VH-VL binders against o29789. Designs and how they scored, part 1

All scores and structures are predictions.

Target 1, 134 residues: o29789
Amino acid sequence: MDEKTLAKMIEAVNKHMPEKTRSLAEMLKEKDPTIRAKDGNEYYIEKRELEFIAQHVDELDWPRFRIPVILEMNDIGGERVIYVRDKLHAEFIKRAFGFDRVLNGILTLYMYELPQIRRKLRTASQVIFRISLK
Below, numbering starts at 1 at the first letter of every chain, in headers, positions and changes, except where a header shows other numbers; Kabat numbers aren't used for antibody chains.
F, E and O are the ipSAE of ESMFold2-Fast, ESMFold2 and OpenDDE, as the mean of both directions, binder to target and target to binder. V2 is 0.75 times the mean of E and O plus 0.25 times the DockQ between their complexes.
[cut] marks letters that were taken out.

## First folded at step 1 (VH-VL)

Design c1 (framework fv_ficlatuzumab)
Fold by ESMFold2-Fast, scan of step 1:
Structure c1 (fold): chain C 134 residues (1-134), chain A 117 residues (1-117), chain B 107 residues (1-107)
Amino acid sequence: as target 1 above (134 residues)
Amino acid sequence: QVQLVQPGAEVKKPGTSVKLSCKASGYTFTSYYMHWVRQAPGQGLEWIGEINPSGGSTNYNQKFQGRATLTVDKSTSTAYMELSSLRSEDTAVYYCARDLYEGFDYWGQGTLLTVSS
Amino acid sequence: DIVMTQSPDSLAMSLGERVTLNCKASQSVSSYVSWYQQKPGQSPKLLIYDASNRATGVPDRFSGSGSATDFTLTISSVQAEDVADYHCQQYDSYPYTFGQGTKLEIK
C-alpha cells in the first residue's frame, strides 16, 4: 500500500464512518458475553484504528503491503462496515493493532460471519475487517 | 516510465568483493521494496534479499547472510548490493527488481558478474 | 526452505495449442505464488501474482490457478512469442524461492 492509497483510505473512512459507531465487540457483549468469533472473512475497521495507522505509519513495515485498497461502505443490520478487498491489507492493519503491538488497552479482534455478507464473500476476495479497542 | 538500470558486466578475482548498482527512475523510489535475485548460467533464479528504501530495513536469504549487504542512496534513487568473499560459483547475472503486491513487476536488465582468475 | 518444483522441465508445442505448466511447493504457500516469463538474454517479466491475478499488460491467454501446494500456469493458445523459460516463485515464507523453470519451445 503506498502513501497516497493510505491517505485516500483514511479520507474515505472519515467521509463515510460515523464518529460514534459502536464496535462489533460492544454489540456482541450486549447479547451474549460468551459469543466467540467464528471462522470467516469479515473485518471491521473503526475510524480511530485507521487514524492510529496514519499516526504510526513510520513504525509499520510499509510499503511491504502495496496492494490497491478499495473501501466499500454498507449498512448491514444498521451497522456501518467497511470492506477490505485483500487479505494482505487486512494483515497489514492487523499488524498495527494486533499482538505485534502493545496498545494502551485491550485489543479485541472479531472475525464474524454475517449471513447477509457470507454469500457475497463466497467467491470473492473481499474481506470485512473488524477490530475494537477496549 | 519505470526503469531499473544496472551495469552490463563486472569481472572480479576470487576472494575480492563487488558492489553492484541499480538506478531507479519513473516512480517514487521509497514506496517500493527492492529485491536482488541472481541466476547462474543455465540455472534457475535465486533470491538474495530485499530492502525497504524508506527505512533501510533488510531481509536476507540465509545462504547470503554475512556476505551480502543491501543498501540504498535515496538522493540518487539507487540500490546497491555488495557481495564479499567472491567464489567462482558466484558467477551469475544479478538482477534488481521492484516489489509490487508480492510480485516483482519491474526488473533491471541484469549485471553479469564473472568471478575468475 | 520451501522447495518449488516445476514440471515438465521442457516441452515443445504447436502454435495455437493449450499449454499447462505445473509448480509444486514442498509445503503450503497459500496463494502466494507468482509466475515469470524469461526470454533468452532478457530479464524475467511478471505474468501472474497471488496465484491467479494477471499482471498489467499481460495477454489474457495467460492464466494462473492453484492454492496450497499445487499451482498451474495456462496459456490458452500458444503463440510464437511465448517461447521462453517460465519460473514460479513463492513468497509465503523467507527465503523467497523459485522453481527450476520450464522451457517452452515450438515444434
Scores: ipSAE 0.000, ipTM 0.526, lowest interface PAE 14.7, mean pLDDT 69

Design c10 (framework fv_ficlatuzumab; at its last look DockQ between E and O 0.02; V2 from the best seeds 0.00; counts 0 for: pae E 15.8 > 2, off the site)
Fold by ESMFold2-Fast, scan of step 1:
Structure c10 (fold): chain C 134 residues (1-134), chain A 123 residues (1-123), chain B 107 residues (1-107)
Amino acid sequence: as target 1 above (134 residues)
Amino acid sequence: QVQLVQPGAEVKKPGTSVKLSCKASGYTFTSYYMHWVRQAPGQGLEWIGEINPSGGSTNYNQKFQGRATLTVDKSTSTAYMELSSLRSEDTAVYYCAREGYDILDEYYGMDVWGQGTLLTVSS
Amino acid sequence: DIVMTQSPDSLAMSLGERVTLNCKASQSISSYVSWYQQKPGQSPKLLIYAASSLQSGVPDRFSGSGSATDFTLTISSVQAEDVADYHCQQSYSTPYTFGQGTKLEIK
């Protein structure tokens, strides 16, 4: 993914769901007890498979959309890096910082994979986001 | 080619309702958002709302909330805007406009416009 | 609501001159700005989207620039057919809002 495309995707996430990003960060931290701080504000994440689920709240008869995501944390040259990868693409978004930014990476992949969902989110008064731990 | 066709004019009395049509052709109707915009004589453009023709979901400008209703008929590729409790201040040209977008489904602008319907509200 | 303010309200230019039209947002809107041209009795026509992207079919003398709160539409060499009202619009947040318009005339 080039830098311009990534910046645009992050902008789209911030525009459509800034509060959700923070809310989901807290939820993921609470619901995944394997996530631990190792050094400073960095989190130790084993390789985890997560499932993102989104559905238009105002139109509950619309199908649920699911995107499986893999999170993995590695040490590279003394730097803590979190890899975010969806299972439909062999693409990685590298994050070397706090958990809120990891969530932005996940939502970016979600919006990239399923542009029709982003279209639906624009007219939704609310959207249900869930995560599933595997 | 790609076009949106609207009736030329409508005359209504205060307190009544009007339902304006916008017939689309030349593209896949359900693939693009449709917007409604009005322009009072000598004034600027005012956004009324948007509809996703695929599912029928809508967003409205709060100024028109409760008075405007956007719908679509997919079988005829036609969008509708109903405006109730008409007042003289509703006299304006009403446009429907298709929203263009790039591959990331980014909102980028209204690239195709109907010719507009002049609604005159007078007693 | 985000308020879009255009300046000047009107201007008259000589053929071939460079024209700059301004549009200011009441808060940061990134690059979510579109520019429209509207000739008397006609529907608006999209010229620029995403602040700086030229719409297909629009002459290359038109260009857009800016980000955050301050945006400009430039016509590098004004032609007689450019006589029109020009409107900027933000698409960052609903309700989408337009500026009041700038009227361009030829001397």
Scores: ipSAE 0.000, ipTM 0.567, lowest interface PAE 12.3, mean pLDDT 74
Fold by OpenDDE, look of step 2:
Structure c10 (fold): chain C 134 residues (1-134), chain A 123 residues (1-123), chain B 107 residues (1-107)
Amino acid sequence: as target 1 above (134 residues)
Amino acid sequence: QVQLVQPGAEVKKPGTSVKLSCKASGYTFTSYYMHWVRQAPGQGLEWIGEINPSGGSTNYNQKFQGRATLTVDKSTSTAYMELSSLRSEDTAVYYCAREGYDILDEYYGMDVWGQGTLLTVSS
Amino acid sequence: DIVMTQSPDSLAMSLGERVTLNCKASQSISSYVSWYQQKPGQSPKLLIYAASSLQSGVPDRFSGSGSATDFTLTISSVQAEDVADYHCQQSYSTPYTFGQGTKLEIK
């Protein structure tokens, strides 16, 4: 990985990682729901995206379903993949998109599968990069 | 070479319909969303809608909801925009534009544009 | 709908000067902003995406900055070929919207 790519990854983490997540249940009650990012700004979440999620998540789980949906980018053996670590997120993605590949107990997506999710959840999902910087 | 090709011009009467074409080449047609944007003479750009050529899902500007219809023909890598109930205010250059993205899933915006089709609506 | 407001509406600059174009969003849109250049009689051309990423093939005198609501397109040293209309666009949420455009001329 070159320095430029690393910088981009760091920037992506800084820009998109939420400071705090919110429950689907709470956000569905709001007309203009927002989340706060680490940059201190409030960003709007598309209501229609939340409604889309709600259609594929049991109502009993709405209070437990955290927004945004976290899509974690990782490198495995030189190949970039996306981990969906949250159990409810994983179940949602399986139900909504039909992706059910599990590697080492974690729902795993290939890069070419990511656009399908991101286009449906442009605001309600975030791609993050796990980078250990010391 | 990646490009989008549109016909030069169309002339229509008010109340009629028009179907504009946008032929894509030089890339995988089904891998990129296609947008339609118009520009009235001397005015800014106005987003009409988008279509995912893979599956045909669409999103529309509510201003055009029910009047604009986006479709694709995957076999010919051609996108279409049909606009019905034409009025003089629809006179504009209509662009198709591809939305690109990078390997880090950053959206490129509309990185490839057609040359536009001038639609003139007049009695 | 998210409103994108550009400023100024028009400006005339001398060759070699630094040009700054502004775009303000009616609400926070993260970095989902693109800048386009449109020369007379031509289609728009993508210059900047994701607020600050330079599109391939675009001269490095162009740069973008900003986040949330305030965005800027800068030309470090304006050239004659930079005469055009410049448009900002948000892709944060539908309907995607453009600013009204800024017209750049050379004195």
Scores: ipSAE 0.115, ipTM 0.754, lowest interface PAE 2.3, mean pLDDT 90
Fold by ESMFold2, look of step 2:
Order: C-alpha cells, then structure tokens, then sequence
Structure c10 (fold): chain C 134 residues (1-134), chain A 123 residues (1-123), chain B 107 residues (1-107)
C-alpha cells in the first residue's frame, strides 16, 4: 500500500482519537468529564473508570497521568498484540490487571487479554492502530 | 524480542567493497524503514541512507551516492549496505536502525539499533 | 542540508544536579527532533522523539522541549549511569542530520 493511501486510512481510523489528552487529576474533579476527539465531538468518560484508575496510580502521578489510556495494536510475527507504551499507563495496567509481559521495554498484551481491560475502561481507554510509513 | 543483529567486525583493504548485513527479528520487517548510520572513531553520527523494505525505495545522503547501495531480502528479514571503493576514512562503526511511526507524533525516531559492525579499512 | 549544532561540547556535573543540553537547527524544523544517548562502546539509544515525547523505558528524569530552531534536553537529577554522549537529530528532511554531540561526565 502506498504512503498516500496509508495516510488516508490512518486518518479515517483516527478521527475519533482525542484532540488532546487530559490529566487524571483534572478529570477527577469534574462531574461529567469529557474528551474532545479530532472529529470535534465530546465523548463522555465514565467517572467510575477514572476512580478505578486512581485506585492503582500513585496520587503524586495523577497530574501527569494522561487520559485516555492508549492501547496500541501491532502485528508481530503474525500475531496481533497490544503495546502499552506510556510508562504510567503500563505501570497502571500491571497493578490493576496483573499483566507484566515486557518486550523491548514495552508492556505487551495479547488480543485475548483486551476484553478484561476494555470491560473496566470502556470510555477511559483507546485502542489505536500503528502503521510505519517511513 | 525486537532485535537487529549485525556482525561485530569486518576488515577490508582499500579499493575493495564490503556488504554489511543487518538481520531483523521480532517485528514485521516490511512495515518499518531501515536506516544506516556510521560513526568514525571518536566522531559523531553520520546518516548514510534509508530503505523502505516493502518496495525497496531508497534515499541516500549525497555524500555516499554512487558508493553506497542499500538492499533488503524480505524472505530472511535482512537489510544490507554495500560500500564500494573503500578508503581508510571509511573506517567506522556502521549501524542499522529501525524507524517507527507514532500516529500522535507522525515520527517515532530510530527506536531500535543494531550493535554495529566495526569496519576497518587498512593495508 | 540542515545543520544541527549542539552546545556545550562537553559538560561535567555533580550527581543530582539539573542538566540542560542545547541543540539548534539551521532552519525551522517544527518539532522533528530526536535525542539519543550513547554510552562508550555502545549503540545510540532513543530518549526523546518529536522534541518532547519520552520513549518507553526511558527514566522520567529525562525531558525534551523546544520548537522551530531551539531545542533542549533536560535531566532533572543526573545519575551516575547518565555518563554518555548525547546527540540531537532532525527528521524534518533528508539527509537526516545529527548534532556533533555533547559529552556528559560526572565530577
């Protein structure tokens, strides 16, 4: 697939990506917190999911813990896996779910582990698709 | 598991050619650009060029155009850099490095490096 | 070609001090800057990409900032294992180019 076509596909997939991340500390103080996506719409983040994250993140780290938690899909050797690249997200996932498989310094999840995470973080996590163009 | 493996050393005489290898494992080889970078002893890093393993397209630093040739073997997930008309000033460590892509940032940097091959060019 | 100029060429710091390394591009390159750490006898290791994004597995004492032409790498509290050469690199246009490096030592 050529780079222009790949870029168009990436953009189509990513229109629901957040325009910017938001701090856990900030969002915990709001009654009905939302994230603005790149499509311009506001998407509700369930307060109970933020509370769940907060239970497993050191309070000193709340100001720099970014929402949503990013779950990056990759294809490695024919197996689709999920990378959790953000350091604070990875430590949270390890503490909250017990997943501790690290490959090349990156917390790595199997696709069959995703439902357990998504059940707890339906609105506070985001699955993304990674493509290398250059 | 993502790994780039290079031979440790090569010794060549001036006027000859060398073909350096870089064996990739642990990722989809054709999805990531491969770069070649060299470093003479005690000196900085110098970019030689890049190759897209999917289609084989290349870009070279003009300093090396005509002497450097980048190729890949997709069946073995191996990248190659051939340098011809070797001179003593080509003595350096030659690295291969993978470049990633981050949707949020467009560019991920050279996130995985081989250990480097020390090429010595001497009589 | 875009020239990346680092300063200083070398720096000696005490443990726990804040370290700031500078990199200047010869033209605007937006935020297409990466920073690499290279310990003696080793290959470079990516620290920062896109000027300010921290690579996975890199200690959070490292941070990057800057845009356009002036970029910095900061180590908030330098550790003994931070002794290395540090290189900035632009990925705005080919040929990609590196700064000459800054050598960081502990006094």
Amino acid sequence: as target 1 above (134 residues)
Amino acid sequence: QVQLVQPGAEVKKPGTSVKLSCKASGYTFTSYYMHWVRQAPGQGLEWIGEINPSGGSTNYNQKFQGRATLTVDKSTSTAYMELSSLRSEDTAVYYCAREGYDILDEYYGMDVWGQGTLLTVSS
Amino acid sequence: DIVMTQSPDSLAMSLGERVTLNCKASQSISSYVSWYQQKPGQSPKLLIYAASSLQSGVPDRFSGSGSATDFTLTISSVQAEDVADYHCQQSYSTPYTFGQGTKLEIK
Scores: ipSAE 0.000, ipTM 0.502, lowest interface PAE 15.8, mean pLDDT 84
ESMFold2 (binder alone), look of step 2: mean pLDDT 92; pTM 0.948

Design c11 (framework fv_ficlatuzumab)
Fold by ESMFold2-Fast, scan of step 1:
Structure c11 (fold): chain C 134 residues (1-134), chain A 124 residues (1-124), chain B 107 residues (1-107)
Amino acid sequence: as target 1 above (134 residues)
Amino acid sequence: QVQLVQPGAEVKKPGTSVKLSCKASGYTFTSYYMHWVRQAPGQGLEWIGEINPNSGGTNYNQKFQGRATLTVDKSTSTAYMELSSLRSEDTAVYYCARDSYEDLWSGYYGMDVWGQGTLLTVSS
Amino acid sequence: DIVMTQSPDSLAMSLGERVTLNCKASQDISNYVSWYQQKPGQSPKLLIYDASNLETGVPDRFSGSGSATDFTLTISSVQAEDVADYHCQQYDNLPLTFGQGTKLEIK
């Protein structure tokens, strides 16, 4: 990506993401004791747990989320993306900048240190997300 | 079976416009950016621009800004490139190519599916 | 714009020889380089991405290396079907830019 597009994505995240939202890993730790730190401050989330969140998306307290998780099944040969979102944030991004590329940029900022996980998503039969905590 | 189908050739006079088509099949058309690239006879590849088929959003190589217009028709899974004010230097094979998308976090890493190309000849 | 310069312009090799093609970027582009093969009369085909990763379906005699500004594509044992133009491309910044191409021929 060019620097202008990246700067635009960072500005959108900073402007519209609440500073005091909790990470998805912190919320899942309250619901599922199998989520734990590995490799220091990193948390691993199984695909089944992401599916649980997707099923209950309308019941979640969205203002507490800081990191979205996106993984959705595309056609054969495409990427697998499960999307967990709040309505306002997703609709704003979709209308303002183009859904997939802006969300990809936001997730890249959150998952910058995990290029191997991003690559494996293309061909994975099971997805495990590693989330770094500061 | 993923493929992009382009017509074989087009001949135009200088000063006119041309609209080239690229019909996609075998994948979700709106999920991948589409690129347009040209190649003059005996020369290298030159990027013209990209379009998001879902949103219609475009990015252009500044060299073609104002002359090239990228559009899509979702109902027919067809991408179009219109090039105006044609000159002899626009004689080239014009390719459409699908963004590879390694994954949604990384975005672009290459163009993995290409059309066969349309030879545009601009001559008086 | 980032300028990509390939060398040599052309080379002729004997079957089974090791071939090395070079690509230089005008500025640091990390590892954001792809290589394409274009056989006579055909569309380009993606071979390598992220400087060194082999695309699915590409023979393992092809490999890529390099970082920052200097990149190479290597064919460990050239075959007759490898006769083609080879193009490097950067995707660190827009506009996307390609090298001029290197033509590989068999003697």
Scores: ipSAE 0.000, ipTM 0.517, lowest interface PAE 14.2, mean pLDDT 69

Design c2 (framework fv_ficlatuzumab; at its last look DockQ between E and O 0.45; V2 from the best seeds 0.00; counts 0 for: pae E 10.2 > 2)
Fold by ESMFold2-Fast, scan of step 1:
Structure c2 (fold): chain C 134 residues (1-134), chain A 117 residues (1-117), chain B 107 residues (1-107)
Amino acid sequence: as target 1 above (134 residues)
Amino acid sequence: QVQLVQPGAEVKKPGTSVKLSCKASGYTFTDYYMHWVRQAPGQGLEWIGEINPYSGDTNYNQKFQGRATLTVDKSTSTAYMELSSLRSEDTAVYYCARGYDEWFDPWGQGTLLTVSS
Amino acid sequence: DIVMTQSPDSLAMSLGERVTLNCKASQDISNYVSWYQQKPGQSPKLLIYDASNLETGVPDRFSGSGSATDFTLTISSVQAEDVADYHCQQYDNLPLTFGQGTKLEIK
């Protein structure tokens, strides 16, 4: 995709996630699945939601299930971006962060631009965290 | 099972063009970039370019810009690479490979292109 | 372009020996390196991604290490089936580039 479309998608995702999910991002980096509660303005994942997700993702081969989390994008604005490559991973993101249906369209476009987003964001000095759930 | 199927071989004369195919199966075709890589006999791997099957957007190695054209047919889950103005130096095995994030998995079995008079 | 240089060009090892293959990038590429195994007449196969992560189904005698500009692929106990060319690749920036390959043979 072109630079204008990519920038608009990043802005839209950041607008829907204006408050950072720092405790969740750190849990994802450290693979600690026991985080259960909001910490300030941060989102959370309930243990039972993780158990539901795990029963589906265990059927996937590593490295199919991974969630890169971009923590800061000061050069292009925004707070953070979370993206996935397929429908199962998108369902995990919806459940993990409490997204409603509105974000699905944005995530679909974002997923198809993922390789370019990652390269562009690395040149902007972004930090990327990756997670595996088996 | 995820597979990329390519024809075995093509023989072309210098100055002509070739269009190589790569049929994908076992995954959602539009969810992953498709890459093209060649390997001349006894040589290393050389990246030609990538295509986003959803949007049709492409990026090329500058060495092939203007000679290589990457396209896809979403209805048949098939990727194509057309290479024009063929020279003997284009003799190589041409692979398609799925971009699984940034790395390549799986690879097609390759098509041997021989350019000779 | 980022240039990837592998060393040695070729080596011959005895069964059960530890083998070390090197890959050097012309600039800092963090950990954005993958390693591929290519057996004679076959397509490359992914072994390692992000410098040190072992691909599912790859024997645990294979391991990767390194960061920034210097990367290593290690086979802890070489087996006859490991005869192949090994290629490193960077994906930090376009164009994507590969090393020239290291050929592994058995004595």
Scores: ipSAE 0.006, ipTM 0.539, lowest interface PAE 10.6, mean pLDDT 70
Fold by OpenDDE, look of step 2:
Structure c2 (fold): chain C 134 residues (1-134), chain A 117 residues (1-117), chain B 107 residues (1-107)
Amino acid sequence: as target 1 above (134 residues)
Amino acid sequence: QVQLVQPGAEVKKPGTSVKLSCKASGYTFTDYYMHWVRQAPGQGLEWIGEINPYSGDTNYNQKFQGRATLTVDKSTSTAYMELSSLRSEDTAVYYCARGYDEWFDPWGQGTLLTVSS
Amino acid sequence: DIVMTQSPDSLAMSLGERVTLNCKASQDISNYVSWYQQKPGQSPKLLIYDASNLETGVPDRFSGSGSATDFTLTISSVQAEDVADYHCQQYDNLPLTFGQGTKLEIK
């Protein structure tokens, strides 16, 4: 990981970390849905992204599906991987993108798989960093 | 340090093809899309296409569809752009650029392609 | 395709002046805009991403603003080293597209 990439990711975490998540069901009812970040600002979530998610999530689960989709970056043994810990998020990603690698019960993505998700979920997903404790 | 190294220049005749190279270093080559952008003399930038170095998946500007071919060699961390049926209008500096999300950073130094009779 | 239109095409400013460069999108592209600086004989350099985020290492005299269709790159106090072409780019949808560029010179 180059310093620039790390800096940008840290910045993204600092600025866009959600204070509270919202349900997909609630946000689909809004014309201009937003989430509040820890910095106190509200950030718009693209409706088209929510609609995309809704197409791949059972309607019965819309109230339980939390936005944003959390993509947890972990450094394990010097290798970066992305954990999708939330069950509904994992199921969604499997269905929508075909990624189904599960390690220790956690959907795991590699860095080269991340762009495909981020392109579709620019606003509706958040990358966060988690330091692996050895 | 992240670097994209490109040859300085290529000279080609109309109707021929050219294959430009872009050697990447300083980062995991397969973790980022590689984009190609060209700039004709005195003009703006024009996006040609992108490639996922891991999967080989590509997306092209419709303008270049069927004429541009993006490939990669993962073993050497090198991206390639082949442009066929060259025209004088293809004269431009051709840049490779690493895709961070959907913007570009960094850029290669560019290869000047001159197409002339 | 989404058309990005920059204005002006060129401008000459005095040292220390405030510079405003504009970029208009043909449709609503949210904040999916980046700005690049390209000095003579060099490759483009990223300045701004997501319309208003300053790239690391870029002087804070540069700033970006805007949303939907109207975007602005501002140099609060232009310096000699700021002589360059400036390009806006959208990444709301493929194909990715650039403005035609703005040439900034110093008087």
Scores: ipSAE 0.198, ipTM 0.765, lowest interface PAE 2.1, mean pLDDT 91
Fold by ESMFold2, look of step 2:
Structure c2 (fold): chain C 134 residues (1-134), chain A 117 residues (1-117), chain B 107 residues (1-107)
Amino acid sequence: as target 1 above (134 residues)
Amino acid sequence: QVQLVQPGAEVKKPGTSVKLSCKASGYTFTDYYMHWVRQAPGQGLEWIGEINPYSGDTNYNQKFQGRATLTVDKSTSTAYMELSSLRSEDTAVYYCARGYDEWFDPWGQGTLLTVSS
Amino acid sequence: DIVMTQSPDSLAMSLGERVTLNCKASQDISNYVSWYQQKPGQSPKLLIYDASNLETGVPDRFSGSGSATDFTLTISSVQAEDVADYHCQQYDNLPLTFGQGTKLEIK
């Protein structure tokens, strides 16, 4: 991804980032749960996606499981990889999708694994971008 | 510079098969899905299917299930689409396209397949 | 399958006019829409992704908007080089589908 394309994607992501995350436990109790983004709009989180997450997360962890699931895109020496830094998100990804590559304590995904996750979590996951790894 | 190179044209008779190629360069071939899309003369774009070039796993538009076969050769960074039991209505330009996430960038220049007696 | 319906099928515009092209989805697809420009005899080129994000190198007279089911591609001041077919594509669910296209001409 060139620098101009990356910059434009980062601008778009920042507008859609949630103003605050919400717990899985709270959102499962709502009929039509939403997340408010920094652009001021509320975006529906599809209930079936929350239920899919709940199926793979111990119920004792539901109050601490934050929505959306964060997928951090990084450029490392010109190669693009995805980090899942939240411990509960990483455990969920491992259980739901079978991805278990850990590098430096961080669950690390390849770009070709992203569509598999995003298709299941179209509304309940969020890609974020980091410009630099110094 | 990311580039997808396809042959310009193929001519086939009905009832035969064709195997179209798409050579990728300028990026890590196995990092992105490869998609195939066709466009009949004067018509819109139609998605045929996708392949994960790392694993070889495929998803097909059900319209082409059983007739289309997508493969890759990782060693040459080349994707292939084979279409069997060709019919005159398969006459179209066939594009390969890199799936950047779920949208397509770039597209190949397309191969014109003509199916005619 | 998600059906994408574009309108109009074709139009002719004078240089400098504002053009709006519409794309309607058969169900809510959030903002998972891309737009492509296809000049005569060429392959499609990406213009817009995620409904409103302009691809690098695309002139800023192009913009996209919409969400849920109704999406618009706008050209603020049409130029001669904008003669092309324009396609929308959804990527909310498989199979991936395109609108039938809108042909833009200069009169």
Scores: ipSAE 0.006, ipTM 0.638, lowest interface PAE 10.2, mean pLDDT 87
ESMFold2 (binder alone), look of step 2: mean pLDDT 94; pTM 0.954

Design c3 (framework fv_ficlatuzumab)
Fold by ESMFold2-Fast, scan of step 1:
Structure c3 (fold): chain C 134 residues (1-134), chain A 118 residues (1-118), chain B 107 residues (1-107)
Amino acid sequence: as target 1 above (134 residues)
Amino acid sequence: QVQLVQPGAEVKKPGTSVKLSCKASGYTFTSYWMHWVRQAPGQGLEWIGEINPSGGSTNYNQKFQGRATLTVDKSTSTAYMELSSLRSEDTAVYYCARDSWLDAFDIWGQGTLLTVSS
Amino acid sequence: DIVMTQSPDSLAMSLGERVTLNCKASQSISSYVSWYQQKPGQSPKLLIYAASSLQSGVPDRFSGSGSATDFTLTISSVQAEDVADYHCQQSYSTPYTFGQGTKLEIK
């Protein structure tokens, strides 16, 4: 993939970010934090769950997030799944997807269950990503 | 054409503050982070900080924390850097530069020469 | 802070020679390195990003390599217009830091 294509895809992702995007740090300051589901609705999340996610996000070995981390929830295969969504440093995108990957829309880090997140985030090369426009 | 336009020069006295501008054109201003970098005469490049024009979030080099303030005006596609408590060692060319999202600065302003002297 | 050290400080080459410029990081930074060319009185120009990716519009004679702590910018056949200062930069963590620069001159 050429550099201009990647730049356009990143621009598209940025334009699709919610106007009121909240970082994990901002959500931890809220009394009643919520996470956005793929159906467009927001659901309450326990502070304990946010704290667990925040602790394990630091294990992703990339220099910093370009945008606030966004949490989403959806049901996959009958199980509750919480997604961590962020824009990744160019090298992390390169390692995770390769430059030939079309990333039209929102980049999402898929995590199965909160207690198992550590097993998913041992290294950047072991993470699972999902991309969706809506 | 993508370009960043900066004033050529500014002269200020020690102890004052300065607010430098950087006007963007030819691209969607809110889609790319903007960086500020300075270069003292005959010396290397020094990163001051970055701002996301979309949300206004900033990160600063700790050496400038509390003295530098980065802001944007989305209506005019203009980025600003205010530097307070000026000293003679702040004499430098100040550049604004666009982050290509590849953590590389692909478009640079022409630079503003700030001279701090009595 | 991550310290970037370039070598040599200056280098004089003959037209058509292969030029190698080095950049070392004080800690491992993966491939988070960019190279810039700066001619006198001008702003820096991006040549290489992500250690080895050539910026659009930059001549093919420029290439980058390296990972972790050791990085190299190569000009396969130096031309007169390549006279400039060359800067490496890390973007692994803030604050972003630059090397001191290498001045390239033609003999």
Scores: ipSAE 0.000, ipTM 0.530, lowest interface PAE 14.7, mean pLDDT 71

